# Designs tried in a protein design chat: VHH binders against Low molecular weight phosphotyrosine protein phosphatase 2 (primo-2). Part 17

Target 1, 164 residues: Low molecular weight phosphotyrosine protein phosphatase 2 (primo-2), of Drosophila melanogaster (Fruit fly) (p82891)
Amino acid sequence: MGKRSQKSSVLMVCVGNLCRSPIAEAVMRDLVARAGLQGEWHVESAGIEDWHSGHQPDERALNVLARHNIEYNGKARVLAPEDFLEFDYIFAMDLSNLAALRRMAPKGTTAKLLILGNFGLKPDERIIEDPYYDIGEASFEEIYRQCSIACRNFLKQARLKQIM
Below, E stands for the ipSAE of ESMFold2; O stands for the ipSAE of OpenDDE; V2 stands for 0.75 times the mean of E and O plus 0.25 times the DockQ between their complexes.

## First folded at step 12 (VHH; framework vhh_gocatamig_d2)

Design t2 (from r3 with T28I; at its last look DockQ between E and O 0.66; V2 from the best seeds 0.00; counts 0 for: pae E 6.9 > 2)
Fold by ESMFold2, look of step 12:
Structure t2 (fold): chain B 164 residues (1-164), chain A 120 residues (1-120)
Amino acid sequence: as target 1 above (164 residues)
Amino acid sequence: EVQLVESGGGLVQPGGSLTLSCAASGSIFSIYALAWYRQAPGKKRELVAGITYGGRTRYMDSVKGRFTISRDNAKNSVYLQMNSLRAEDTAVYYCAAHTWSEPSGRTDYWGQGTLVTVSS
């Protein structure tokens, strides 16, 4: 061995850290664990707005994760300037999130700011839409599906060193 | 607890315009988003438009470009400007307040609805 090994790090971001980014975090963390890579990957999520800091996710997000046998115990937190230096990849769910990330990124930002849905999803599915105003859980199940595909594809590409 | 009172519904001709209003009262500091939903006879209630405390908006596809949601935080009110109205816009329109509380995280409050009828 003899040389320092770096842990790759992923931050999933949406507006409130209640609906989309907790699902994305949970899915990515589960994929990392099932691949035996938890010693090599670190996964978190955060929100652009701090209105909900400290809150548990939307119950619909927790219900969808539970149906797919994924436990999630995280609480909402706000994105901090340090995140742009600490994380290798920061994923936006939609274009509004990406624009906000670009505005917030300090000088010296080393993180790659990416749209999660650009990994493995068809062009018309690449935006992971905000489900908060929807009634019921169908939108949350769709978000789970999108995240599952995108995270799996991203992890495959990252392990083959193909991330641009 | 949050109370919501809608107004502004009525009968309007196709192509016409109407403004819906909703005033919020009670535990208003817990409101993080206000929204308009609608329910046509025999259909499920669906989002029309929503607006966050910070002013970010979302619209259903069929109303985008015709409807505008706005919020007056000083009056704790939300408005829906409805232009180029069509027969398919006929529905009861409900104001909703999306609030937060611990430990549940989310509690929704609903107005009693205001009827919009678009008819020749």
Scores: ipSAE 0.032, ipTM 0.485, lowest interface PAE 6.9, mean pLDDT 86
Fold by OpenDDE, look of step 12:
Structure t2 (fold): chain B 164 residues (1-164), chain A 120 residues (1-120)
Amino acid sequence: as target 1 above (164 residues)
Amino acid sequence: EVQLVESGGGLVQPGGSLTLSCAASGSIFSIYALAWYRQAPGKKRELVAGITYGGRTRYMDSVKGRFTISRDNAKNSVYLQMNSLRAEDTAVYYCAAHTWSEPSGRTDYWGQGTLVTVSS
């Protein structure tokens, strides 16, 4: 449920809403909270696919967040057409996610569809790769790093009205 | 529980092609993603390609453009079309089923593997 009328709103999107987008959501919320901007920013996450709706994120994602003192209690949900109207920014983790978002976007969408990693990361680090199939938590730790940098820079630019 | 049976491995010359098949049985409705992994001698097991129930795919970089993963839900099968094979593709290829069930959460199931040898 978007907060377009009251807050700037961000939706983090990956395939299943299990690995990347929950981390991104948690990190963004943490940054917003630490900055005292909870009254100005609304953050959610969603998945392109519906299979894991209602499920907890991958435990590796939760473990990594916990190690960084970020608590996350969200459940996976699927992206809805209304999200394209209610959220100001919809972030894809990779190019395939972005392509999916573009295909799914209804006519009249007002959301800016963006790659999260385009904010503040080096060119070769801008893609937040899907860690679902990986072994161990290393990929998730890297995702946390990427999200931390990207979300921080996005928030900074957004506050300065520099987002195109 | 899910059982996986691979087939299609063998000896092939560089530049050749193979198609691997994997048939899943058991609690197939709990399968979200199917994937192919490989393990070369002295190396760790690594993802080759994965495919979700919705058909979204992921590939390791070295196989992009050469390998294609596909899924047939009606046959409970996943396939790996391997073209332009290279010596470095030599490995045991494993089929994997990544499942989710309440309250167990995620469970990964593995096939026994099929050897692919690329050699002149």
Scores: ipSAE 0.826, ipTM 0.924, lowest interface PAE 0.5, mean pLDDT 95
ESMFold2 (binder alone), look of step 12: mean pLDDT 84; pTM 0.843

Design t3 (from r3 with M60K; at its last look DockQ between E and O 0.64; V2 from the best seeds 0.74)
Fold by ESMFold2, look of step 12:
Structure t3 (fold): chain B 164 residues (1-164), chain A 120 residues (1-120)
Amino acid sequence: as target 1 above (164 residues)
Amino acid sequence: EVQLVESGGGLVQPGGSLTLSCAASGSTFSIYALAWYRQAPGKKRELVAGITYGGRTRYKDSVKGRFTISRDNAKNSVYLQMNSLRAEDTAVYYCAAHTWSEPSGRTDYWGQGTLVTVSS
């Protein structure tokens, strides 16, 4: 029998795919790898806007990841209609991102559209805010912290088959 | 290099209005976001308002409803209409251009600053 293996799949989404979603992708991929689950999980990220397609992430995101010993070599890409059929989970960072995902989702969408921060974060920390206009790296370190908690909690729940 | 030329600062009475202008030049590339930041003496520079090439805006909470940011993409110019000014709005206001360059990635350019003083 030549059965095709299938992975659980996660797409991390923010506006530009430069700041928040690359951190979330990198953190989730690192957790998957450390748990020995690379054969079972696929992780990507994408942006709602296409202005930054092909661009490297904001250097502050790369610096935060490097300080936490996480490699990242991805480039920005725009969300495509196929993603809504190909991914099991599509994560928004904030409510505006979620609203955009719902507007973009084609008929027949099978992906679950979720707020990443709803997994394990306290109510006042569940929105992963856009750091684009912030000066310095403090907000990027906070985003890393939020993503670490949320991705770990999500992975635990998903492996126990507890996701909605 | 992007060059930013700011204008419109000055002395104004509380409750008054002022328009800041900033023209970006020296680039053939479109600028993703234009923004106004401000810095009061002894304080850190902070975002006042930003606007993307597509017109999406973001405001500091304390200026919402009083300040309006706009941009003219053809002229790479950004404007800040400031209404209902308060003493707390006194600061040096900086125009910023947020763009991307190779190989550095995200690249920010800053104007020289224009002083706004709100005083009776």
Scores: ipSAE 0.678, ipTM 0.873, lowest interface PAE 1.3, mean pLDDT 90
Fold by OpenDDE, look of step 12:
Structure t3 (fold): chain B 164 residues (1-164), chain A 120 residues (1-120)
Amino acid sequence: as target 1 above (164 residues)
Amino acid sequence: EVQLVESGGGLVQPGGSLTLSCAASGSTFSIYALAWYRQAPGKKRELVAGITYGGRTRYKDSVKGRFTISRDNAKNSVYLQMNSLRAEDTAVYYCAAHTWSEPSGRTDYWGQGTLVTVSS
C-alpha cells in the first residue's frame, strides 16, 4: 500500500526490514495511535534488500517491542520504486541506508529522504546502528530508545510543519 | 545445516597484513549474511565485519579502514583482509553464517576459529 488519501505517510527503511525499521514502524504507529492521529498518519517499513521478504522481524526486535507493550505483526518487504512517489517521508536508519535510498530514488521522487535519528537525538546518537550481527538484545533495546525519541520529535515537528 | 571452515590465521607483526578465508558448505542457499567475529582472551566474542548476500557491509569501528570483508557467492566464501594489524587485534577469529529457513527462522552457524596473533 502506498500513500493513503489525506494522510501523511512515513516509510521506515533499513537493510533487511528485520531489525531497525520494524521497530521504528511499530514505535511510530504506537505514538500515532496514542495521540489519536491514525486518521492522519500512515506508517510502513521496508528493506533495501529483498532476501527476507515475507519473513517476521528478528525475534529480538519483537521481544523488545513486547517488553514495551507494543505489538507488531508486520512482515518484511522490499523497498519499491513506487514508495518514493507515494510516501511523504522515507527514513533511513544510518548513512549507508540514506545513500542507498538516494541511489534508488527515481526521477520525480517527492519523498523526503531523511535520517530518523536526526530528530531529537544527541549528535553522537543519531545513527541507529544495524544490530543484526550483535549478540543479545541490548542493541535492540537501544534502537527502541532511539526510535522512541526520534519518532516523537519527528511527529511533533511534522505537525507544526517544521520539516524541511 | 551449514559448515564453515576458516583459514589464513597466524602470527604477524604489528603493521602487518593477513587474509582470512572461510568456506561454507551444506545448505548455503539459506545463508543471508556471512560474518567474521573475534574473541580475545578474557573478552566476549564480538563482530568484526559482516556482509549480506547483497554485499552490504558492517564493520566494528576499530577495524574500519583497516579491514575489508568480501564475499564470493559462487564459491560460498567470505574473506577478511586485515591490514595495519595491531596487538589488540589478537584473537581467535570465527566465521559465521547467518541463515534463515522456514519454519525454523534464523540459525547461526560458526566455524572452529582461526588464531590471529599480532606480536613483535
Scores: ipSAE 0.869, ipTM 0.942, lowest interface PAE 0.5, mean pLDDT 95
ESMFold2 (binder alone), look of step 12: mean pLDDT 86; pTM 0.866

Design t4 (from r3 with G54K; at its last look DockQ between E and O 0.51; V2 from the best seeds 0.00; counts 0 for: pae E 12.4 > 2)
Fold by OpenDDE, look of step 12:
Formats: structure tokens, sequence, C-alpha cells
Structure t4 (fold): chain B 164 residues (1-164), chain A 120 residues (1-120)
């Protein structure tokens, strides 16, 4: 979809677009909706790797979102070079994601590449760890918590034009 | 289906090194990620290291800097180089294949496990 005219745009990025970034996208959209800011914010998610393109998120992610009354119907897609030009903010879930984004970013990109967890979370909680290999839903619940806090704080700061 | 066979486990002294190998067979084309898990007596199975088809890795914190996971797609194999082994690394190590297939979705396959004992 890319950047919509006259909207701020956010792209949540993780490895496969199956676990973390879908949760982040869903949470951000929910917050935007609750605030009545749908006309001002555009939110998507993408994965660094393209293996699961077109697939639904991990079931555990969907279950956690559902428990928190957030509906998500997105499908995984791979990060595209154009995303670096079309989105204002591209959020990594961890340092590895950020490093990948930095390597992939074309020269001249205006997108701010940031760690999502840097917003509002305690220093030791800023990394949103990859839950792909974990057993059970506990990690996904934690991701939801982290995303909820981070997205809320980001939105607040963004609206106040306090994001560097 | 995917079959996994581990090898390389054994007894090693603290500070020693060991290399685990896992060979995958069957529908290997469906394997997105390969991983090593371990289960110590009385503990839950936990991720040690994972690697995607493109070589992106994930490690548990306690093994960072000591263990290295690598993958050979041509051989459908995954390896775990374990250095500076500690007593707390003692566990049964399991190879895992995390697959995706339409319409089944994600399926996880496990090896039989190989015992790693770190003891003086």
Amino acid sequence: as target 1 above (164 residues)
Amino acid sequence: EVQLVESGGGLVQPGGSLTLSCAASGSTFSIYALAWYRQAPGKKRELVAGITYKGRTRYMDSVKGRFTISRDNAKNSVYLQMNSLRAEDTAVYYCAAHTWSEPSGRTDYWGQGTLVTVSS
C-alpha cells in the first residue's frame, strides 16, 4: 500500500512477519483507531525474510490479540526497497532487525529506523525478543505488553513532534 | 514429513568443546528454520539456538559467545558448535525442524535427542 497522502506512516518489521510485527501492527492500529486518528496514521508490517509471504501470522499471535479484543486479518509480506521511501517510521523489534534494516536501506531514505521498544519501556525490556522458537504463548503475551506500551508512547511522542 | 537424526553428543570436561550435527530428510523443502533445543533433568525444553533458511540466527542468552549454530542447506543439515562448555550445559539436545506447508501450516519435527554431559 505504501505511504498514504497526508498521513504519517509506520512499518513494523520483524524476521518473518509472523509473530512480533503483526502484533505491533495490530496494537498500533487499535490505538490509532481508539484515538480517532485513522485519518492521520497508516500502519503496516513486514518481514525481512520472504518465506511466509501471504501467510497468516503465528496462531499464538492471533490468540493473544484475540484475548485482548484486537482483531487482525493481515498476511505476511516481505520488506520491499520502496518501503524505505514510503514510510516515515520503520520499527525494528530487536537489534538484529535494526541492523538488517540499516543494511537494506537505500541511500537517500528518509525513513527513521528505530527500535520499537525504546518508547516507554524500561531499559531491560526494550528488546522485543523473537518468540518463533518458544513453546507456548507466554512470549507472545509479553510481546503484546511491550508493544502496547511502546506503541502508546510512540504515538504520544509523535503527536507532540518529539521523535528524533 | 521430516526426519531428524542427531549426532555428536557425549561426555566432555568443563571448558571443553563439542559439535552436534543433525541431518534432515524427507520433505526438507518445507523447512524454514532449524534449531537446537535442550532439556535438562527436571527442566523444560528450551531453545538453545535457531537458524532460518537464510542463516539468521537466534541464541539463548547463556550460550551467546560460546555456541554457534550453522546450517548447510545443500546437505539439509544443522550444526551446533559448543565451546567453553559448562556443567549447566548438561542436557539432552534435540534437533528441530520448523516447517510450513499449505494447507497444514506450521509443523514442528524433532530428533530423538543426543545427550551432552559436561562433567569433570
Scores: ipSAE 0.713, ipTM 0.892, lowest interface PAE 0.6, mean pLDDT 94
Fold by ESMFold2, look of step 12:
Structure t4 (fold): chain B 164 residues (1-164), chain A 120 residues (1-120)
Amino acid sequence: as target 1 above (164 residues)
Amino acid sequence: EVQLVESGGGLVQPGGSLTLSCAASGSTFSIYALAWYRQAPGKKRELVAGITYKGRTRYMDSVKGRFTISRDNAKNSVYLQMNSLRAEDTAVYYCAAHTWSEPSGRTDYWGQGTLVTVSS
């Protein structure tokens, strides 16, 4: 019951929670697990719109994750006001996601609202673009690559600040 | 399954306008987005414009400001208003329905296409 948080929490957000944020969640969760940090980090994802609550991700996202040896069992959910108070970090994939998060954030929000791609990606790659209408898996592979770099960089930065 | 039927293609002069229509039938309750794609000879099919059930739109950069996508959910129909047409817009245009169902997840349905030719 203390004030001290012992577990850091991350929420990955995109519009539908079917393509980008499930990949980001899966990548972050995998990094945490491989580092033996599951007891210290909690990772979820959510969507700004409630289009497909309860649905599994786009098969292209699942295929890309499987190709990189990551299983994902999450289901889409819509972002809730409580998330802004319960999560330490809420990551937007693009600028429109960030703008939506800022509009939705209730008074008293304690979560840090951030662009995921600002961690370790080059300036021209920092926006993780919506692949929803694309044909094929190429844009999903790019999203995986972007998420891998960003999540690894974020985790390194967060751990250094917490350790020091 | 979803069946899609396009109409409205044809020959038009540069600078002209066309409206493409697409009607969806069958199991349309699972459609979360309707879209127009196009394929020019020797090129891969590319997204032109998409619109979700709640009206959010997306456009490829080269058509922004010239093309407008709209939908009528009661008729399960999507429209593409194409203005200021250019020779580079010549292609077969396909209507697509992006559907979601359990356990299959995302499934896409395609129309047979309608030819748009922009020529003097």
Scores: ipSAE 0.005, ipTM 0.253, lowest interface PAE 12.4, mean pLDDT 85
ESMFold2 (binder alone), look of step 12: mean pLDDT 80; pTM 0.807

Design t5 (from r3 with T99E; at its last look DockQ between E and O 0.53; V2 from the best seeds 0.00; counts 0 for: pae E 2.8 > 2, unsure alone 63.3 < 65)
Fold by OpenDDE, look of step 12:
Structure t5 (fold): chain B 164 residues (1-164), chain A 120 residues (1-120)
Amino acid sequence: as target 1 above (164 residues)
Amino acid sequence: EVQLVESGGGLVQPGGSLTLSCAASGSTFSIYALAWYRQAPGKKRELVAGITYGGRTRYMDSVKGRFTISRDNAKNSVYLQMNSLRAEDTAVYYCAAHEWSEPSGRTDYWGQGTLVTVSS
């Protein structure tokens, strides 16, 4: 199937689709909704590795989102080759994710493969680190902050057709 | 459940190298995300390096380019190659296995730790 018609589409990608990319997806959807742009934007998330398909996100991610009044009911899924054709933007959380996306991208991919944190964040804050190994929710709160800034700036730039 | 046993710690001079090993017993090693943590005196335990089920790695900033985490599922082992060691790398290093299960979430298994002392 070709690209989704009528809507711009964003896919947030991390390793397992449990921690970072669900937050990014939720935040992006929230921003889109608040802006009344649901008819113009489609947002999903996926994982590079297929270990947790069907699983709910890390509870720490959900807790952080909830504290910010964002509800998320998505389940983890693995990145598919078709995603590279269907989505306009595929965002990696870190350089490793980006490298993986580049390796996985099929010939003829039309998706722009980007680092989410490149939008609006300071240079030393552009990498959204994998919080899986961390203890507590602090890392997840930081991820929320990063995603909030990045998604907001991306949406702004995208609407102005300034995305390279 | 898995039992983890670290080895390879010791005294090393600044600039030296050391390889830590962690051997797991009992369970299938491939079902765990693995990591090395360290705890220096008076400090909190911190992540040094992690490696996913698929072999993707994360490092703390201060060890990037110097440390390498790897896993061998056939040997039920995870390793930490430490090069260009510094005094600030002195700590007890712990091996960890992280298991994910729905809906329980993450379960952590820890080794007893191995002391790494970097001193001239």
Scores: ipSAE 0.609, ipTM 0.843, lowest interface PAE 0.6, mean pLDDT 93
Fold by ESMFold2, look of step 12:
Order: sequence, then structure tokens, then C-alpha cells
Structure t5 (fold): chain B 164 residues (1-164), chain A 120 residues (1-120)
Amino acid sequence: as target 1 above (164 residues)
Amino acid sequence: EVQLVESGGGLVQPGGSLTLSCAASGSTFSIYALAWYRQAPGKKRELVAGITYGGRTRYMDSVKGRFTISRDNAKNSVYLQMNSLRAEDTAVYYCAAHEWSEPSGRTDYWGQGTLVTVSS
């Protein structure tokens, strides 16, 4: 279903769709719901690699979302060529993700390929780093914080028609 | 269950080189990533380098350009080539395997560690 003429659509992307992009998706969807905007926004997430397709997120991601009273029931999926035509915004978490998106984008891509952290985060916090190899949950809580700020600021700017 | 055995540690002078090896055995069918971590006295264990089944690598900033991680999927082995060693690299180095399988999700396995000492 992807992009619809009346809805704005957002795809959150990281490498495996297990750690960062599920948190970003969940946070954005929760923000949209709390603002009463579910009829206007569609949110998904996807991964660059397909090893994890069908898997539930890293338990640390689910734990941090649960601590913030956000339910998440999605499963990992790999980014498809159609996503570049069907989503308005495709968000990379880091520069390596963005580079991969630009390499994968087919001719005629209409989606805006952006770094999520460019919205509202301080310059030294704009990269949402891959927590996969980190021990414990502290980095996942930081990712939640970064996503909360970035998604809120993005939504504000998008509703004011300020995104180029 | 996965068993990890490290080798290759030792005493080396600053500027020297070492190669660490780690062999994974047991139920290895779901190992997505292999990695080297290290822990110096009084410090938290930290990632040194990781490598996925597909060959994607990640390095901590202080070792970039000096250390190289590699992986042999057929042998379930991971290697760390350490060049231009510095006193700050002194630590116990641990091999780790990051398994991902349903329904358990992520499971981490750790080796017993191999000591690397860099001193004159």
C-alpha cells in the first residue's frame, strides 16, 4: 500500500531493521497517534540487508519501547525498489545507511532521502549510531531519545510545509 | 550452544603486531556476527571490531587503520590482525558470537579471553 494521495508517508531505514528503525517507526507512529494524525500519516520501517527478514526486533529495542509505554508488533523486512516511489520520506539513521539508499534508489525515485537526526538534534548527535555490538541497553535508550526529538521536530516542520 | 576458543595473545613491544584467532564450534548455523571485544583493568568491556556473515565490518575509532577483522564462514573462524600496537591496546581480548534465531531472538556467546600486553 505504501504512499497514498491523501497521506504523507515515512519509511525508517537501518541495516537490519531490528534496532534503530523499529524504534524510530514506533516513536513516529506513537507521536502521530497522540497528535490525532493517524488519518494523515503512514509509517513503516525496513532494512538494507535481508538476513533478518521476518524476525522481531532486538529485545533491547522492545524493552526500551515498553519502558516508554509504546507497543511494537512489526517484523523486519528488506527495503524494496517500490519503496523509493511509494514513500514521501525515507530516513537513514547514519551516513552509511544514506549511502546505501542512494546506491539502491532506482531511476525515477521520488522519495526524499534524509538523515533523521538532521531534525532537531544538535550537530554532534545527528548520527543515530548502530547499537548492535553494544553491551546492555543504554545505547537503545539514547536512540529512543534521539528519535523522539527528531520525529517531533520533523512532524512540526512537515505540517508547516517547511521541508524541501 | 556455541563454544569459542581464542588464541594468539602475548607480550609485544609498542609498534609490534599480533594476530588473534577464534574458532567457533557447536550449533553455529545461526551466527550472524563475530566480533572482538577487549577489557583493560578497571575499564568496561568494549567492542574492538565486528564482522557480519556478509562481510560488513565495524571498528572502534582508535583502532581504525591499525586493526583488520576477517572471517572464514566455512571454518566458523574470525581473525584480528593488530598492527602498530600501543600501550593503550593492552587488554584481555574476547571473541564473541552474536546469534540470531527464532523464537529466542539474540543470543551472545563469549570466549574465555586471550591477554595482549603491549609494553617495553
Scores: ipSAE 0.419, ipTM 0.764, lowest interface PAE 2.8, mean pLDDT 89
ESMFold2 (binder alone), look of step 12: mean pLDDT 78; pTM 0.793

Design t6 (at its last look DockQ between E and O 0.66; V2 from the best seeds 0.70)
Fold by OpenDDE, look of step 12:
Structure t6 (fold): chain B 164 residues (1-164), chain A 119 residues (1-119)
Amino acid sequence: as target 1 above (164 residues)
Amino acid sequence: EVQLVESGGGLVQPGGSLTLSCAASGSTFSIYALAWYRQAPGKKRELVAGITYGGRTRYMDSVKGRFTISRDNAKNSVYLQMNSLRAEDTAVYYCAAHTWEGSGRTDYWGQGTLVTVSS
């Protein structure tokens, strides 16, 4: 499949597609929807590891999204080589994710590989940490906050064609 | 169901080393991630290190460079090599298995092993 021609496309990526990247996807889609830009933006998420394919996100992620009136019905999937050709932007949640993306990227990739938190967040808040091992929902709430800020700023910059 | 048994804890001097081991049994095929947690007296249980089935690791900041988590899938075991131990590393260390059993995530815990770092 070739690169999408009509829409800008964003792929949120974390390790398992259970915690961070689903939140990021949901938040981005919500922002796009509220702005009436569904015809211009396509958003998905994926995981680096292929273990949880077909699974729903972590319940804590869903709970946090629900508290913020965001509905999410996506299922986990693994990152595919084709994603590097089809998506304009592929966002990593942390540096290890980014490193993985860079290793996985085919030579012909046109996707911009970026850290999501680099958009609009303070320097010490740019890493969206993996909450998988944490107890409770607090870390997920923080992830939601980070994603909200980052996605908003990304969308703004993207629309102004300020992203290199 | 998954059962976890820790071993390797004990008394060690500051600067010393220990290796913790955890053996998993039962429905080990459902284990996505294995991890070590610790709980010191009066403190909450916290992640020390985690490792996914694919070998991706996470460490708490205070143990980075000193502790190494590793996994042997053939033995259904996880290990924590602890070097340059400090007094603040004193805690009960718990092995955890984070699983998916078709309907959702289930976490299993070992009984814990005490690590005491003291001169």
Scores: ipSAE 0.812, ipTM 0.919, lowest interface PAE 0.6, mean pLDDT 95
Fold by ESMFold2, look of step 12:
Structure t6 (fold): chain B 164 residues (1-164), chain A 119 residues (1-119)
Amino acid sequence: as target 1 above (164 residues)
Amino acid sequence: EVQLVESGGGLVQPGGSLTLSCAASGSTFSIYALAWYRQAPGKKRELVAGITYGGRTRYMDSVKGRFTISRDNAKNSVYLQMNSLRAEDTAVYYCAAHTWEGSGRTDYWGQGTLVTVSS
C-alpha cells in the first residue's frame, strides 16, 4: 500500500533561541537520526524575542554540542503564529517560556504546549534554566544532559502513543 | 568599544540602602542586557541581577525583594537599588554589558565597585 508521509514535528522554544533551544533542537535531531527516523520527524527551534533573529547560537552552546559530536548550523528565529498550527509539539524550557507561549498562541492552536523537562527528568531537574547570565560552560553541559534525557524519553513516549 | 563605569559603592550599615550606577559608553548599538555581578573574597563571580533592553529582569534568589535593577535605555545606564543590606552582600560589584556583535556574543565588564556591609 502507498504511504502518505506526514512527519511529526517538534519546535523547541526559549527566549532568544541562542542557548537552550538550539541545544534541545540539535539533541532531538541527533536522536531522530540515530534511530533512523529522519523521514518521520521534523525538528526546529525558535525564540520568544526577535532581538537575535539571524544570529548563531551562543558559542558555549556550540562548544557543548561539538564536544558531544553534534554539529549545529541553525540561526535564531522568532516564533510565528503559524508555528502554533504547523507543529505537533512546542516545548518550553521553563515556566516563563510556557506562560509566554500560552499568551502568544492564537485561538485554534493545535500544537501541544509542553515543558520539555517533564519527560524523564527528576522533579528537581525538570526546569531547564536560562544560562544567559552564567559565566563559563558548566550550565550549558547540564542543559545538554537534561535535553538528552528529556528528548529520549519524549521520543519513546511519542512512538508508543503515550503523549497526553 | 563599550566601556563601563560603576559608581555608588561604599560602607553601609546592616539594614541600610545603597544605589549602584553604571554608565555604558562607546556603543553605537543598543545593548541587549545589562547586569550586576558580585564577587566576595574566595568566591566566584556570580549574577546578582540582570535586565534586558525590553525590561525583563532576573534576580539571584537571595536578593529578591531587597534589590531592584533598572535601566535607562537612552543613556545605556543600569542601576541597582540595594535595600535591607546584610553582611553577606559584601562584595565587589561589577557592571556587565552583554552584547551581540555580528553573529557572536561579546561581554564587557566594569572595574568593579566595593560594597561593604558592616557595623
Scores: ipSAE 0.608, ipTM 0.855, lowest interface PAE 1.6, mean pLDDT 90
ESMFold2 (binder alone), look of step 12: mean pLDDT 82; pTM 0.821

## First folded at step 14 (VHH; framework vhh_gocatamig_d2)

Design u1 (from r3 with R56Y; at its last look DockQ between E and O 0.81; V2 from the best seeds 0.00; counts 0 for: grease 27 > 24.2, SAP .673 > .668)
Fold by OpenDDE, look of step 15:
Structure u1 (fold): chain B 164 residues (1-164), chain A 120 residues (1-120)
Amino acid sequence: as target 1 above (164 residues)
Amino acid sequence: EVQLVESGGGLVQPGGSLTLSCAASGSTFSIYALAWYRQAPGKKRELVAGITYGGYTRYMDSVKGRFTISRDNAKNSVYLQMNSLRAEDTAVYYCAAHTWSEPSGRTDYWGQGTLVTVSS
């Protein structure tokens, strides 16, 4: 994929690329598409761990996205060193993800490492918790809500060149 | 198939500590995540802590700062160090293994549970 063909690129990152980051990717892509900005924004997701590489997202994530009329056909992949050079923004879902990103970032990284939930969410709602162990889809619905708000606000700020 | 055996439960005073252990056997190579759940009388089973094969953890809010989950992949074991125990921590604690296989996908395996009672 031509990661640098667009003006801006975003990578959503969680632990396994099964639950949170696929939702974030799908939501961001949907927002970009609805705004007619597909030519300006490139969006992907990745996991810190490679255990689920090639696997579909958690079915609960797909169900939630489907309920909101968002189609997602991505497969899990592991974060690569090149991602830190190719993406403008790399978003962590929580503080442990961010810590991992910072640890993994090569010295020449140009990507901004950020918490996704810092955009537009209340302070106590900024962490997008791992829903893997939870029962049912409620946590995934909440993640969708968080991602919807955060991605919308990020896109708005990014377009205004107001990103820290 | 995966078999899980818990140990370490018992009676402890409030403020005390306890360590739970869980040993996995069988198709342990398929275990992505190990976790501890608990079920108190009259309540639903809930996650206490989970840990992936790479060591990334999830905790329920009420145990953060008090409980620590750890994993030894060489021993196919998971542990739960419980400090500053409270009466509200009283429950049967269950070890769980979350596995993946094609084409079945995710399968959850459970231990028989171990009782933790926090009481003065």
Scores: ipSAE 0.906, ipTM 0.953, lowest interface PAE 0.5, mean pLDDT 95
Fold by ESMFold2, look of step 15:
Structure u1 (fold): chain B 164 residues (1-164), chain A 120 residues (1-120)
Amino acid sequence: as target 1 above (164 residues)
Amino acid sequence: EVQLVESGGGLVQPGGSLTLSCAASGSTFSIYALAWYRQAPGKKRELVAGITYGGYTRYMDSVKGRFTISRDNAKNSVYLQMNSLRAEDTAVYYCAAHTWSEPSGRTDYWGQGTLVTVSS
């Protein structure tokens, strides 16, 4: 969806829209809500692959969000060409995601295609790695930490118009 | 139900190569992700490499540039080309399938493992 004129709009993207991008979406939405900015920011997430469209997130993603008192009710959806024209910011979690976004972006794309971890994370932790294959939940807690720092830093920069 | 059978393990010298293969059977549905994990004695099972139906890959850091994962979607088969093998790569290697099943949601299947030994 996104809003072109009334709200700033953010789309969080990973491969399946099951693990990283739902966490990033939920964290960003929670930060927006706690700052009283729900009328100014729209947040969604999407996947590069459509295999999981309609599925709930990985239970481990839901568990880490719940441990941090964040509820998430979204379902996976696939990235559409329209998203590149309707969202102000589209965030990749890793370099493979960014490459895919660049390949998928139609001519005339107006969205800024960015790496989420470039906001406030140190160089060696800027890649938010795919936790899908990990056994257990430890990597999901790290992803939550990375998203929290990055989303907070991005929101601060965006409100001060420091994003190029 | 999905059954996974690994093959290709064995004894190899440091610096050598092996190819692991895994065939998934017992399902008419495509499998979202196929992966190789390994477990050395006294250590936890860990991801080596994974690949989605669409070809998106993930590797553990220590194997990047040395190992290559690939899959054949028509056969539901996954392969691991292991080059420049080191003693630290010694482990039982397990094939895994990660997919989705109604009503359970995310569903994981594991093979029985194939031993890779890297030694002089």
Scores: ipSAE 0.575, ipTM 0.814, lowest interface PAE 1.7, mean pLDDT 90
ESMFold2, look of step 14: ipSAE 0.472; ipTM 0.773
ESMFold2 (binder alone), look of step 14: mean pLDDT 83; pTM 0.837
OpenDDE, look of step 14: ipSAE 0.901; ipTM 0.950
ESMFold2 (binder alone), look of step 15: mean pLDDT 85; pTM 0.856

